# VHH binders against FAS-associated factor 2 (Faf2), part 5

Target 1, 346 residues: FAS-associated factor 2 (Faf2), of Rattus norvegicus (Rat) (q5bk32)
Amino acid sequence: MLPFRFTYYTILDIFRFALRFIRPDPRSRVTDPVGDIVSFMHSFEEKYGRAHPVFYQGTYSQALSDAKRELRFLLVYLHGDDHQDSDEFCRNALCAPEVISLINSRMLFWACSTNKPEGYRVSQALRENTYPFLAMIMLKDRRMTVVGRLEGLIQPDDLINQLTFIMDANQTYLVSERLEREERNQTQVLRQQQDEAYLASLRADQEKERKKREERERKRRKEEEVQQQKLAEERRRQNLQEEKERKLECLPPEPSPDDPDSVKIIFKLPNDSRVERRFHFSQSLTVIHDFLFSLKESPEKFQIEANFPRRVLPCVPSEEWPNPPTLQEAGLSHTEVLFVQDLTDE

## First folded at step 4 (VHH; framework vhh_7yz9_2)

Design p41 (from n3 with I28D)
Fold by ESMFold2-Fast, scan of step 4:
Structure p41 (fold): chain B 346 residues (1-346), chain A 123 residues (1-123)
Amino acid sequence: as target 1 above (346 residues)
Amino acid sequence: QWQLVESGGGLVQAGGSLRLSCTASGFDFSDYAMGWYRQTAGNEREWVAFITSGGSTTYADSVKGRFTISRDNAKNTVYLQMNSLKPEDTAVYYCAADYEVYTDLGEYIFDYWGQGTPVTVSS
């Protein structure tokens, strides 16, 4: 329980925290890495000329990504502006025609000054001991790996020999990665083809089932329609028979032949048969229709015609004749011949 | 052939939560490491969270304890659960896929990227 021990520890922690902010290196903050590379390239050309390896026009991260994607070596050059050997190396080794040719033909080339934030960041990662500095990076065992480091002044012939040696020693890893990628790609293509074939089969089966269901539904609806028509026709026939029987039961009795008010009517039916019945002059023409309707031989829909003068008798209630006239009012004589006309086509 | 589709972004109040999803197609998702990155206007993309094919997770210090990355190999989907959101988390969030490749810079080099989903955190 000594409070000053805790105070001392707190002061030490504050001191350590403050130290991180007291000396921030401006180069540690990368805000324009592409601009850093472009400005370095221009400065390089101003000092050493335009005959140099082709500079990768992008960030270090982008260069690594492209080297990995393309399965190529990446050569990284960190330029030490203040080092005594930098000028000699660039003029005599890096910009030698045979070195330029080798680099341009076989690798990606990324370069930056360690005085620029992007170059400084890369320097912190690669931790070079001296200048000039070159590192060769490639994909090895699923990792971007530094496979070679060249530190200090080197002559063009030695540089070519060392770069070639590093590439030859590690080329097998890139070949292996290419083979693995090809195998994975072929597996994906096969899987995609199997999936497409499966989906095509599924769609074909679904379409076939849809067609079957539509055909079954069409047949069911047709069968239902036929069944409904049969039931409707049967019911119509039953209703018709019941109406005929009802009309027959309600017919008034025939008057005596000796009744002076009796009318003998002979009906000529469409089938050329004849039926006769006596009616009373005071009875409605509806009784004539009811009688004819009650006969099995009568057409389903008919009208009754008299011939002298030729006319259709109003034997059924209508708008023109809501109460059909009596036989007497219709002008029928004591003996009549009436014609039944078939209207069932309507 | 390759496709990564992000969803779940939107507007949320400070202290709120959002869940981002990224669905992959056209490659064997289970063999790939997946990551989430974010970018604000005028700044480079920064790494947020990473999950290996085996399910091991790593987080940027700025989001550690607040964000959780997870994956569902059966659905070919990677998720980012974002809790205790701050205005500083406002960015476009990107999904990325790779074969577990890394560099001596501690950078993860991703082969495939999504189109991004915007997240806006209001104060």
Scores: ipSAE 0.015, ipTM 0.423, lowest interface PAE 6.2, mean pLDDT 84

Design p43 (from n3 with F27Y)
Fold by ESMFold2-Fast, scan of step 4:
Structure p43 (fold): chain B 346 residues (1-346), chain A 123 residues (1-123)
Amino acid sequence: as target 1 above (346 residues)
Amino acid sequence: QWQLVESGGGLVQAGGSLRLSCTASGYIFSDYAMGWYRQTAGNEREWVAFITSGGSTTYADSVKGRFTISRDNAKNTVYLQMNSLKPEDTAVYYCAADYEVYTDLGEYIFDYWGQGTPVTVSS
């Protein structure tokens, strides 16, 4: 009877189904690939000694990754434990000093027995026809590519010649990739330098603008201070003028020249001008100060001096004279010459 | 020179969504293929999604239809939009970069890896 499943699948699907249910070789189950490599290395050294090419201490996939990253050739050796030529090849060719030197200096070297799961997996990928087997792998056209295969027994001199030929034939691909990677790296470095230079330039421009702003603010404040000083001075002059007018308005009228109690005072001002005014003997000396202060030509600060004896008249209230005396009490005669001394320069 | 920094991981309820981001610095991002991998405790890293320099995408069967990978070359960033999350998606997610190189075995080998971002999907 025909199984019902054959009525539902194409030939391709039937093939895939059959492959799923073919019991896989136990070697196809890779559970410890690094252990496979380590155990192979120990077995190799037991049989052939410790003088051998340096084994890559990792999985096949890791070896491919490192070869691609470093842009190096990867030499793969698949060891056929049961093949008649394996011992001769390892003893006489692979472990020859000149072969060891070549491999160690030029290549990554990965090796495993096909009896181990990791080696068996690689064997299925590389599909070798006989043993001993070597494959040279490298990055070519953006793929990890098998660029050389050596199958069957080979002598050390021929092995060196064949490995060198394969490398020489393919070295230009690795050189090209190195140049491309270097160009991309240089472009990236230049771009980073340009970005940093731009940021530095931007910061310098911001600092320049900040300094200009600070200078403008400083100039504005300075101009404001100058303006404020001008306004304060103008206000001072207006207050002074108003005070002079108020004092003038409050001055008592001059007594008549015919009044027996009148005092004629001639004032000599610091500018060498002379002014005269009559006062009454009963008036306070403050009236003399008020009169002089009310004059446009008077200094801002002054004192009044009399002669014979030389003395300063108390014409403004002070601690010594809280109530200034009258002209009579100060001993002034009917005609006096008084001197106005400028104190503004003090 | 290359530095890959993942972000966007965290705790989410089953059926929820997360968007992972990976920002690259160093080389010209647009020249590189980008991928996402995940790893659970005690298991090997498994591939999740891949996007070529040209924008072509490929997904693992376990995430196909639920996850979307995309890239923004102007921001040097690759994204993984994860929808309809399941507890089985709990893993540390890794960003990887490669110059469009693969083996004869059909395996993708990445030149650069990020440090990983954890994603926990609660049930």
Scores: ipSAE 0.013, ipTM 0.373, lowest interface PAE 8.2, mean pLDDT 82

Design p44 (from n3 with S30D)
Fold by ESMFold2-Fast, scan of step 4:
Structure p44 (fold): chain B 346 residues (1-346), chain A 123 residues (1-123)
Amino acid sequence: as target 1 above (346 residues)
Amino acid sequence: QWQLVESGGGLVQAGGSLRLSCTASGFIFDDYAMGWYRQTAGNEREWVAFITSGGSTTYADSVKGRFTISRDNAKNTVYLQMNSLKPEDTAVYYCAADYEVYTDLGEYIFDYWGQGTPVTVSS
């Protein structure tokens, strides 16, 4: 499933690479490619001065990678130190102000001597026929491709014309690649935005539904609480009514008005109403409390006061009075007025 | 600075296994073909295995069926799984990177070599 051409190039490349190491040429072993470039730059500047195109600071492969990433042309110069025309080319053409300006503005420029291992390696790949040598490389049809070769001595005006012609002839490929990358990036951004918007919308919908569910549950619990409170209050009122009826049923019958041991008591309730009942002198003061408790008009918690002298009557068991006294023992007369004081909020 | 760093070498008994790793930094790993080479004292570097940017693999006859080269582009790493190691596999193993360039000749240019990682196989 791999194209035959691709398989062939891979095998051929490996064979050529292995062959380079079988041959004992010191230049075939690239151990310091950046150092090769730096040493070439220093030698170039020593011989031709510092007015030259900006040298790419890095290896040949780094220059290719950067040219591909940035969609720029890469100009490769292989310097033949021993060729007669190298000096004339560098002094008169490569270092001409117009040439420097063109190269610096439109392309990456990589250069090295073929006497250095890095330059020798590139020379083996580009297979130049003569010097001076320039090659123009760019991304074309998904591959870094040599789109122009300039071999032999060339004058600065012709160099500018030929470099411009090569770039103009191939600029449309870089434009096409840039548009394709923009389309791929835009599609990816749109997909990411759609995915993020979808997830945000899904999260918002889930949160909205969760809040609605919590709100419904909260309202339901509150309604249940209110209903339970009503039922509890109704049960409390029924129990209170039953207790009042039980106290009323257990109440001793009223003695006759003609009974010499009878006491007529007139009770003044907190609402200013009056109720009266007859009791026997021998009965406990608890009977008075039970009677008042059995009345619909009585507060749930109360105390009974007598005047002349003013005092609270012990009508319920207490620590001071564990067995409340009888009406006679409490000093009540045959006719009394007693006052009921509401203590429900005390 | 561009760098290839090998790891995973060491001492192993004959018949054993080792996994070498080579992590790349300072370049777009996905654009590079990667290879493993080895060198013994007094000998030239010998090619062992190659994996292209597209994932195609090629092996030297001496290691076919025993070694497997693979890559993880997310980690910028190439691996060499070495099984059924022999004393003859004792060498310093080097990682190499190549940026694929289409020239008039269809040739590739290898960029640089890693520092090397020693592998010693005892009998």
Scores: ipSAE 0.006, ipTM 0.281, lowest interface PAE 9.6, mean pLDDT 81

Design p45 (from n3 with I28Y)
Fold by ESMFold2-Fast, scan of step 4:
Structure p45 (fold): chain B 346 residues (1-346), chain A 123 residues (1-123)
Amino acid sequence: as target 1 above (346 residues)
Amino acid sequence: QWQLVESGGGLVQAGGSLRLSCTASGFYFSDYAMGWYRQTAGNEREWVAFITSGGSTTYADSVKGRFTISRDNAKNTVYLQMNSLKPEDTAVYYCAADYEVYTDLGEYIFDYWGQGTPVTVSS
């Protein structure tokens, strides 16, 4: 008679043990490193109390970065939950008032259980041989370097002595780096000031050159404008002269004084001069305008007036008179006196 | 004090090429190691390529043989030549500067980062 209850439990335990061999190690996957640190801190306080060194509240990588930036020592504590000496070390050494004071005043303190993914990752990096385990890390030769390892149970007075010895042996490297950073910062500030002064000078020179170029362009445009105005005025005078010559050439010949259809017109010009010319009654009033326009003494713009009754003669095509009348249609006599009125100032 | 300005990102078809540039303003550029990192939404930044002050280069396995990192100390500029681009290369690319390795894990903490330049690779 075998007890089935015992046989059942034995088989179940073997099956569960076998399943453990095919399960991935949960510590190999870090998904919440800050949560791992916070979780460890809470479990530490539950077991050892709240009087402990100030835990760095961030990832291992963040702790290294801050230690490098601040040029401080980083103390790393890897907690072995199941090791026989862990409780004695934490209660009697790590949480001793003098140890807490030393750690809080001189270094950053990062700690985690190796049963947490983040602590396991750091364990793989530091490759500790036993517990309790402490590593001192600092910037040395341009690298974050493990400068001390404390492995196995240690008493508080010896811990203080060992941590102090490690720091004293290595603080010269941190002092050297601080001096180098100060030299670099001073050189950077000086060069920034020199660069700003140089850029200000360059901008001032560029602004002067820009204004000088703009003034040259303004002068060039003004000279060109003056030259164009002179050329336009000369062309205007030449065109006016050519037009007067063309009108003179196109004038019909004067009729004979003995022609019964001739009209003799005496023009009174604005300069008080008189000019005479004969026209045919059948000719357009435009011929009178063309004749007067061809004279040197005529104003640039003018109109022609007749008396008894006083009236302006339509001698130029207009919207009101598209085809000016003939001398006969305008009612001119065989001998007329016409007045030329200057309109140049209108 | 240090400023890093990236340029050269954009949209490109699979199999295409882009050249990213990062110009540093500051002192002692030649003394600093320079690197390129990339990040997609919801993922951590991953390193792509690294060049030491001495000119030695290292590449992530995903880009090895396709990407080339180089530097011009006279111009305070680091470059990333990206060839044979894949849709998986789509990310925001960041330039970073540091003068040392901070751990035996080979990790670098870069104190100076650029603002990033987006690269989108269409399939």
Scores: ipSAE 0.000, ipTM 0.184, lowest interface PAE 14.0, mean pLDDT 81

Design p55 (from n3 with F50A)
Fold by ESMFold2-Fast, scan of step 4:
Structure p55 (fold): chain B 346 residues (1-346), chain A 123 residues (1-123)
Amino acid sequence: as target 1 above (346 residues)
Amino acid sequence: QWQLVESGGGLVQAGGSLRLSCTASGFIFSDYAMGWYRQTAGNEREWVAAITSGGSTTYADSVKGRFTISRDNAKNTVYLQMNSLKPEDTAVYYCAADYEVYTDLGEYIFDYWGQGTPVTVSS
């Protein structure tokens, strides 16, 4: 629940608001501010001629914005259509050639009748005491500030003197603002350059790290490949050596030289060395292959040849000879010379 | 390069609420005054609210008591909290910034503008 006094004041405020809403002053509703300025300009020219200061062709807010952006003085003229001194001021002072020249060269000039909504709005803001009325506005301390007011009838020479005095007294503020804008712009440019340089440096560092990582990975892979090749070769040699030892252990013992069924075989190896061993006539030719394979000097792949006639002995199982013959079946004599032919890489 | 990016607009029912955000980049946010303006089709931009670099707030009579402007300097963001929305609040809302401001009848004038965010309040 609301207190009775609070409710009473709320009702009064609503009532006052409703009265203002139902019967507003027509000048308080700005519906066409640019039209107000154009209409005033045409009326002014009709009454006082075309020799006048250049009117700013826009709203009061636009004129303030442009004066602020350009760091220029804004001269505001509020025309009181019904005031006794308005005609004299416009004809004899405002439209004097020397006044026109001063205004056009040094300031923006905005003007409107207080009988128009836009002019009335500006009147409410500036709160002039009498007519003719001139106000000079400029950027000061981060705000558009009224730095001079001229109220009542004034002669051309006095108008020039007063406008010049106001501008001279306040020019240093506009100079200071220009310097401050330059400083801020330089700071923004420097900040942007620093940000761009930082991002470029970050990307360069990331690229350097990526390249170093790739190079490290390439070196690691190369070392790994070399190591794997060494290990594979060592394993191959070890396996070959183990197989040779296994075959050697499985070889039947050499028959006695006095055994009538013994065969003495002299092997001529590819390196021109000679190796001899005794075998029994009843043994398979596979025993000859196993013996040669077990030798350190033997090639990894080989075949055994006999002469007279020249022929390859079937010492390993094959399609032609699934069960290799015995030495006797192969026609070997009590003393033979056999040739070991290297077939490695074939 | 300066930039203002608005977000948070949309469709809302009368009596509802929306929070608009505007993120600034390319300038020292804490040094600038920030404002919100709105524009309806066929009309000039209308000032809604302003907040100074020091945190002082000012509002247009049409939104006073319903809208709240605030800023977060750490996030380079200005906010407009809109409560008790009316169909008359339907407009494109613009974020604005300036180092220098003018107050005329409680209105501020800004030189830097965002691209706008639409707000539609249905009846």
Scores: ipSAE 0.100, ipTM 0.556, lowest interface PAE 5.1, mean pLDDT 84

Design q1 (from a17 with V102L)
Fold by ESMFold2-Fast, scan of step 4:
Structure q1 (fold): chain B 346 residues (1-346), chain A 121 residues (1-121)
Amino acid sequence: as target 1 above (346 residues)
Amino acid sequence: QWQLVESGGGLVQAGGSLRLSCTASGSTFSSYDMGWYRQTAGNEREWVAFIYSGGSTTYADSVKGRFTISRDNAKNTVYLQMNSLKPEDTAVYYCARGEYELVTSGYFDYWGQGTPVTVSS
């Protein structure tokens, strides 16, 4: 039967909520969170000295991200500038050598004053009840979780004991996550090695095929060269044969044996064969050349020599003999043997 | 009632650029912090870039100098300009609204559906 009544605290809480909704606290506007941290560090060192845990040099969100990535504990200190116990805590507990050593070795340490926008923002997130305030945060069950809260004045030995207890109670979660990440990394490395081996094998096979193609092309080119040489030689022989036939057709008719103005000339060819033909004394020595050239047995290039005296007969036009002489002019008035000398390889 | 809708993802060659957009529906967009996160196959979501309500920005070391986060409060939109893209940037990119309580509970903020980004070699 007791009448229920609201506490003054409950009324103030509702009133604070309404005011916050209508008129946001100016400290809720974070414009330079890194500057807030740096400013706090300088103020801290001026007041408590340089022997302190290593402050994380970034925003609260960055500290959370790094703690998650590195699988480390994040210790958050919210400094209440106006609280009566803040100076004692910082001088005697937080800056004790054993506390500094523990924090520096095992965790990331982020700290800021609640009078700074960044610190005020973190205060709203952590909702501390009193000062000094410490929260320990780590990755647990796939989320960054507050695993411990220390509120109110604490002595250095108790601080070490409490921080160690919180870490020991939660270390198994970080160990488990490290093992899972290591296993995933090993699987990825193995897959990369398998992929590299496959690609190396594929490249080796492609290189072998390329070499085979190049060898086949070289063989084809050589065979084509041989065929082209044969065709060129055949065309050369056909052209030579046509020229021989043309010269044969243009030869003047052989004089009758009864013609008193004619002489029979006997030719000895390089192949030791012998041919005979009758010529008029008035015919040019070019007729002798044309006749010999028209023979199938004649060399491709030749000269005609007479004996007694030994001399080369001018049977083709030259600088010395632009108009070759007649048989009579060359002294060929009696049946004699002329020698055909092969000049094809000269 | 708040919703986040991401767009702008796609296929791009290494060294290329993409601009991601995230449009929020709801009131008071200008008062919220906004961030971009990404998730690769088999890995957890990682923070990429963050923009505070006051306009200050922060970036993960892996993207600093290459990515730029910005916002347009008139359009209720946050952007991620991604330059000099690398194959390692291949991921599904998520837009998130920052709320103080949710940040400390492991980034359970309001999330979009994600937009895939594939960077070819």
Scores: ipSAE 0.000, ipTM 0.241, lowest interface PAE 12.2, mean pLDDT 82

Design q3 (from a17 with V102F)
Fold by ESMFold2-Fast, scan of step 4:
Structure q3 (fold): chain B 346 residues (1-346), chain A 121 residues (1-121)
Amino acid sequence: as target 1 above (346 residues)
Amino acid sequence: QWQLVESGGGLVQAGGSLRLSCTASGSTFSSYDMGWYRQTAGNEREWVAFIYSGGSTTYADSVKGRFTISRDNAKNTVYLQMNSLKPEDTAVYYCARGEYEFVTSGYFDYWGQGTPVTVSS
């Protein structure tokens, strides 16, 4: 835009503002732009018939947006109802079969009367000098640009030639934009695919690492369990040894061989070794158990048997014998052999 | 590059007022035609108000007498003063830039991100 023309338009807009303030033009009120287009179409068909280019059924702004989105040419026709050449142009040029065919096949066609608010608004935007008026608009360098203006009466053959010339001169810009959009779309699709593949790979690696951590933790827990079991067994053995020593210290002193109230008992251990000890007749059978338990060679769990008759001696408290009998009560009044039976594996 | 930043939207009671602002970053703001559009959920953007580079204005019938569009070229800002708000005015409001000679003043090639306006009864 030339600076002086820009300055002139700015001044013109100020004059138009002032004029509209003091003498408002009814056409400056755009209240139903779609209705303006529909009303114009019906009026056009009444005057010139139904054989005409297909009217874009929407606002001028919508037509521009659709042309930009679809990368199509937009042909804008501003109808001057009061102009001497409007009827001739519409009947003989715009509605010629070859013109209709060209317009319908190659472009969007938006048209409105300048007597309608929407058409008047577009007139203010395009600033036509005379009628009939046609403007060709398309996306050029990211902007919807007027690439051709046709002002004044034109014959159908010349109209076809001029529209074709304008389109041919500018088609390269639309082709370039289509190629750029295709390239951007392809790049975006590829990036999305790469991002999805990366994310899938990352998730797979995280899942693999999670399983490795679970496996390491499971192995560690198993090793800890084995170690705990080993430590528990060692504590069990140590507690057993301490209990044996405690029982040994608590044993009553062995009676003298000359004590008439004592008896010598001989024990045969599971390893076929023999130990002997003297006991007093009044002592509980628990003393016999405590003595045998205190021996290093004794099983962890055992019972004591007498022979002839064969019987298990109640040397520990039980349900049957809550208070174990004395040696005398158990019939152990004479020197005899008692047998220690190993029950540790049960 | 040119940017449009909208502000002033929010929640307001029916009959209340809001002033929307749109600040442009870029040169030659005074040479551009500016407009306000609104969009409700599921509908296309509809025109609300338009101000020419020279200061003349136009309004949709639904807002005429209630809304006023203005501009401050020194601040690169266009305003929409909304009075007597109705629940039907609930929408996202968009600021748009038009160009003068080579792009039609009825076409807006730059849009802001929008500012929401909710009018409760």
Scores: ipSAE 0.000, ipTM 0.150, lowest interface PAE 13.8, mean pLDDT 81

Design q4 (from a17 with V102L V103T)
Fold by ESMFold2-Fast, scan of step 4:
Structure q4 (fold): chain B 346 residues (1-346), chain A 121 residues (1-121)
Amino acid sequence: as target 1 above (346 residues)
Amino acid sequence: QWQLVESGGGLVQAGGSLRLSCTASGSTFSSYDMGWYRQTAGNEREWVAFIYSGGSTTYADSVKGRFTISRDNAKNTVYLQMNSLKPEDTAVYYCARGEYELTTSGYFDYWGQGTPVTVSS
C-alpha cells in the first residue's frame, strides 16, 4: 500500500513543521532593550571601527518619541549578522565620511542586530524582505510613518542621493508641523502675558489702595499723637496748678510782726520781681520752698541761695539732707534777702 | 488595538485551490495597505502578495499568475485565492497590515499566529 505510506510520512512532516511555527522565538521577548543596543554598538565598533554615524542611545520606542518631539527624521538600520552583503555595506557605505556627515547632521540614527531581542522586535514591526535594510520614519499626518525603505546593497553615493530624496519629498510635513506648534506656543504665550498683565494691573491697584490706606492711617496716627501730646500737656499744666493751690492751702500762717521769733524774708525772683513773707525760726526750710512753688511766677525747677557766705539752702529733701533743717539751724537772721535761681534751662 | 485573524488553511493536493481569509479588528481598515507573507521551516519569512488601499495589487514572481489578492472593505477582510498549488507552496501563511503606518509607541499591531497550508505531492 504505497499511497498510505506517502500519506503517513507527509502527516509526520507537517506535524513537525507546524510545531516549529507554534513555538515562540526566544528573541520575541525583549528584557533589556538598552543592553541590546549597547551590546550591538560594541560589536559594531569591534568589527567596523569607531568612525560610524552616532547611534541613538535608547530603545526604538524612545527614538520614535524623540524624533516626534524634535520633528526630525529617524533612520533605522537593521543589521543582518549572517547576510553576505552586511560587511560590505557597513565598511563601504554606512561608515563612509559623507554618509556619516549626512546622517549626523539631518536625522536620528537607531540601529540594532536582528539577532538581539530589541532588533528582532523592530524587525517584526518593519518586516524587511532582505539585508542590508534601512527605513526612514517621521511624523506625518499626526502619526510616525515609514516614508522610505532601502533594501539590499547600496553604494554610498546612491545612499546619499536616496536619503536626500526621501527627506526633500517629506520635509514639507515637518515644516507644517513646526509652524502649527509655533502658532500654538505663540497663542499660549500671548494668553499667559495677558493673564500676567491682568494680575499685575490688579496687584498694582491693590497696592495703590493699600498705600492710600497706609497714608490715611499714618496721618490719623500723627494727628492722634499730636492730640494726645496736647491733652498730656494740658493735663500736666492742670496738675501743676492744682499742686500749687494745694501747697498754698497747706502753708502755715504768717507770724505777727511783733513776734520775737519771726523772720522777714525778701525773695528776689529770676524775673527781677520781689516777694516778701514772714516765717517762724522753728519752721523747716521746706516751708520756704512750698511758698515759692505756690507762686504763679515761680520757675518749675529752682533753688534758693543765701549770701555772705554764698550757699544753696537745702529746702528740698536730698541724700545729703534727708530732713531739711529749720530756719534757725540754717543760721538765718531776723531779716534776710534770698535769691531764687531758675534751674529749668540748666 | 489591531488584531488580524486568519482562516482557510489546510491540506490540499497538488494542482488544487485554497482561499485564505484575514479579518481585521480595529478602525480605518480601508486606509491601510494589506499583505500576505509565508514562512517555510528553516527559511526566512517571504512576501507573497500585496494590496494597496486604492485596490492595486503586486505579487512575488513565484506566485504570479496563480495567486490573487483581494479585499472587502465593508467586511474588514483581505483574501488570498491560491490556484494551481505546488508542494513548494507548503508554508504557514501570515496576514499583515502594510508597513506604511506606525503608532506613537513605535510599533504597529501585528498578529503573528498564521494559518498552515500543506500541499501534498
Scores: ipSAE 0.000, ipTM 0.100, lowest interface PAE 17.8, mean pLDDT 79

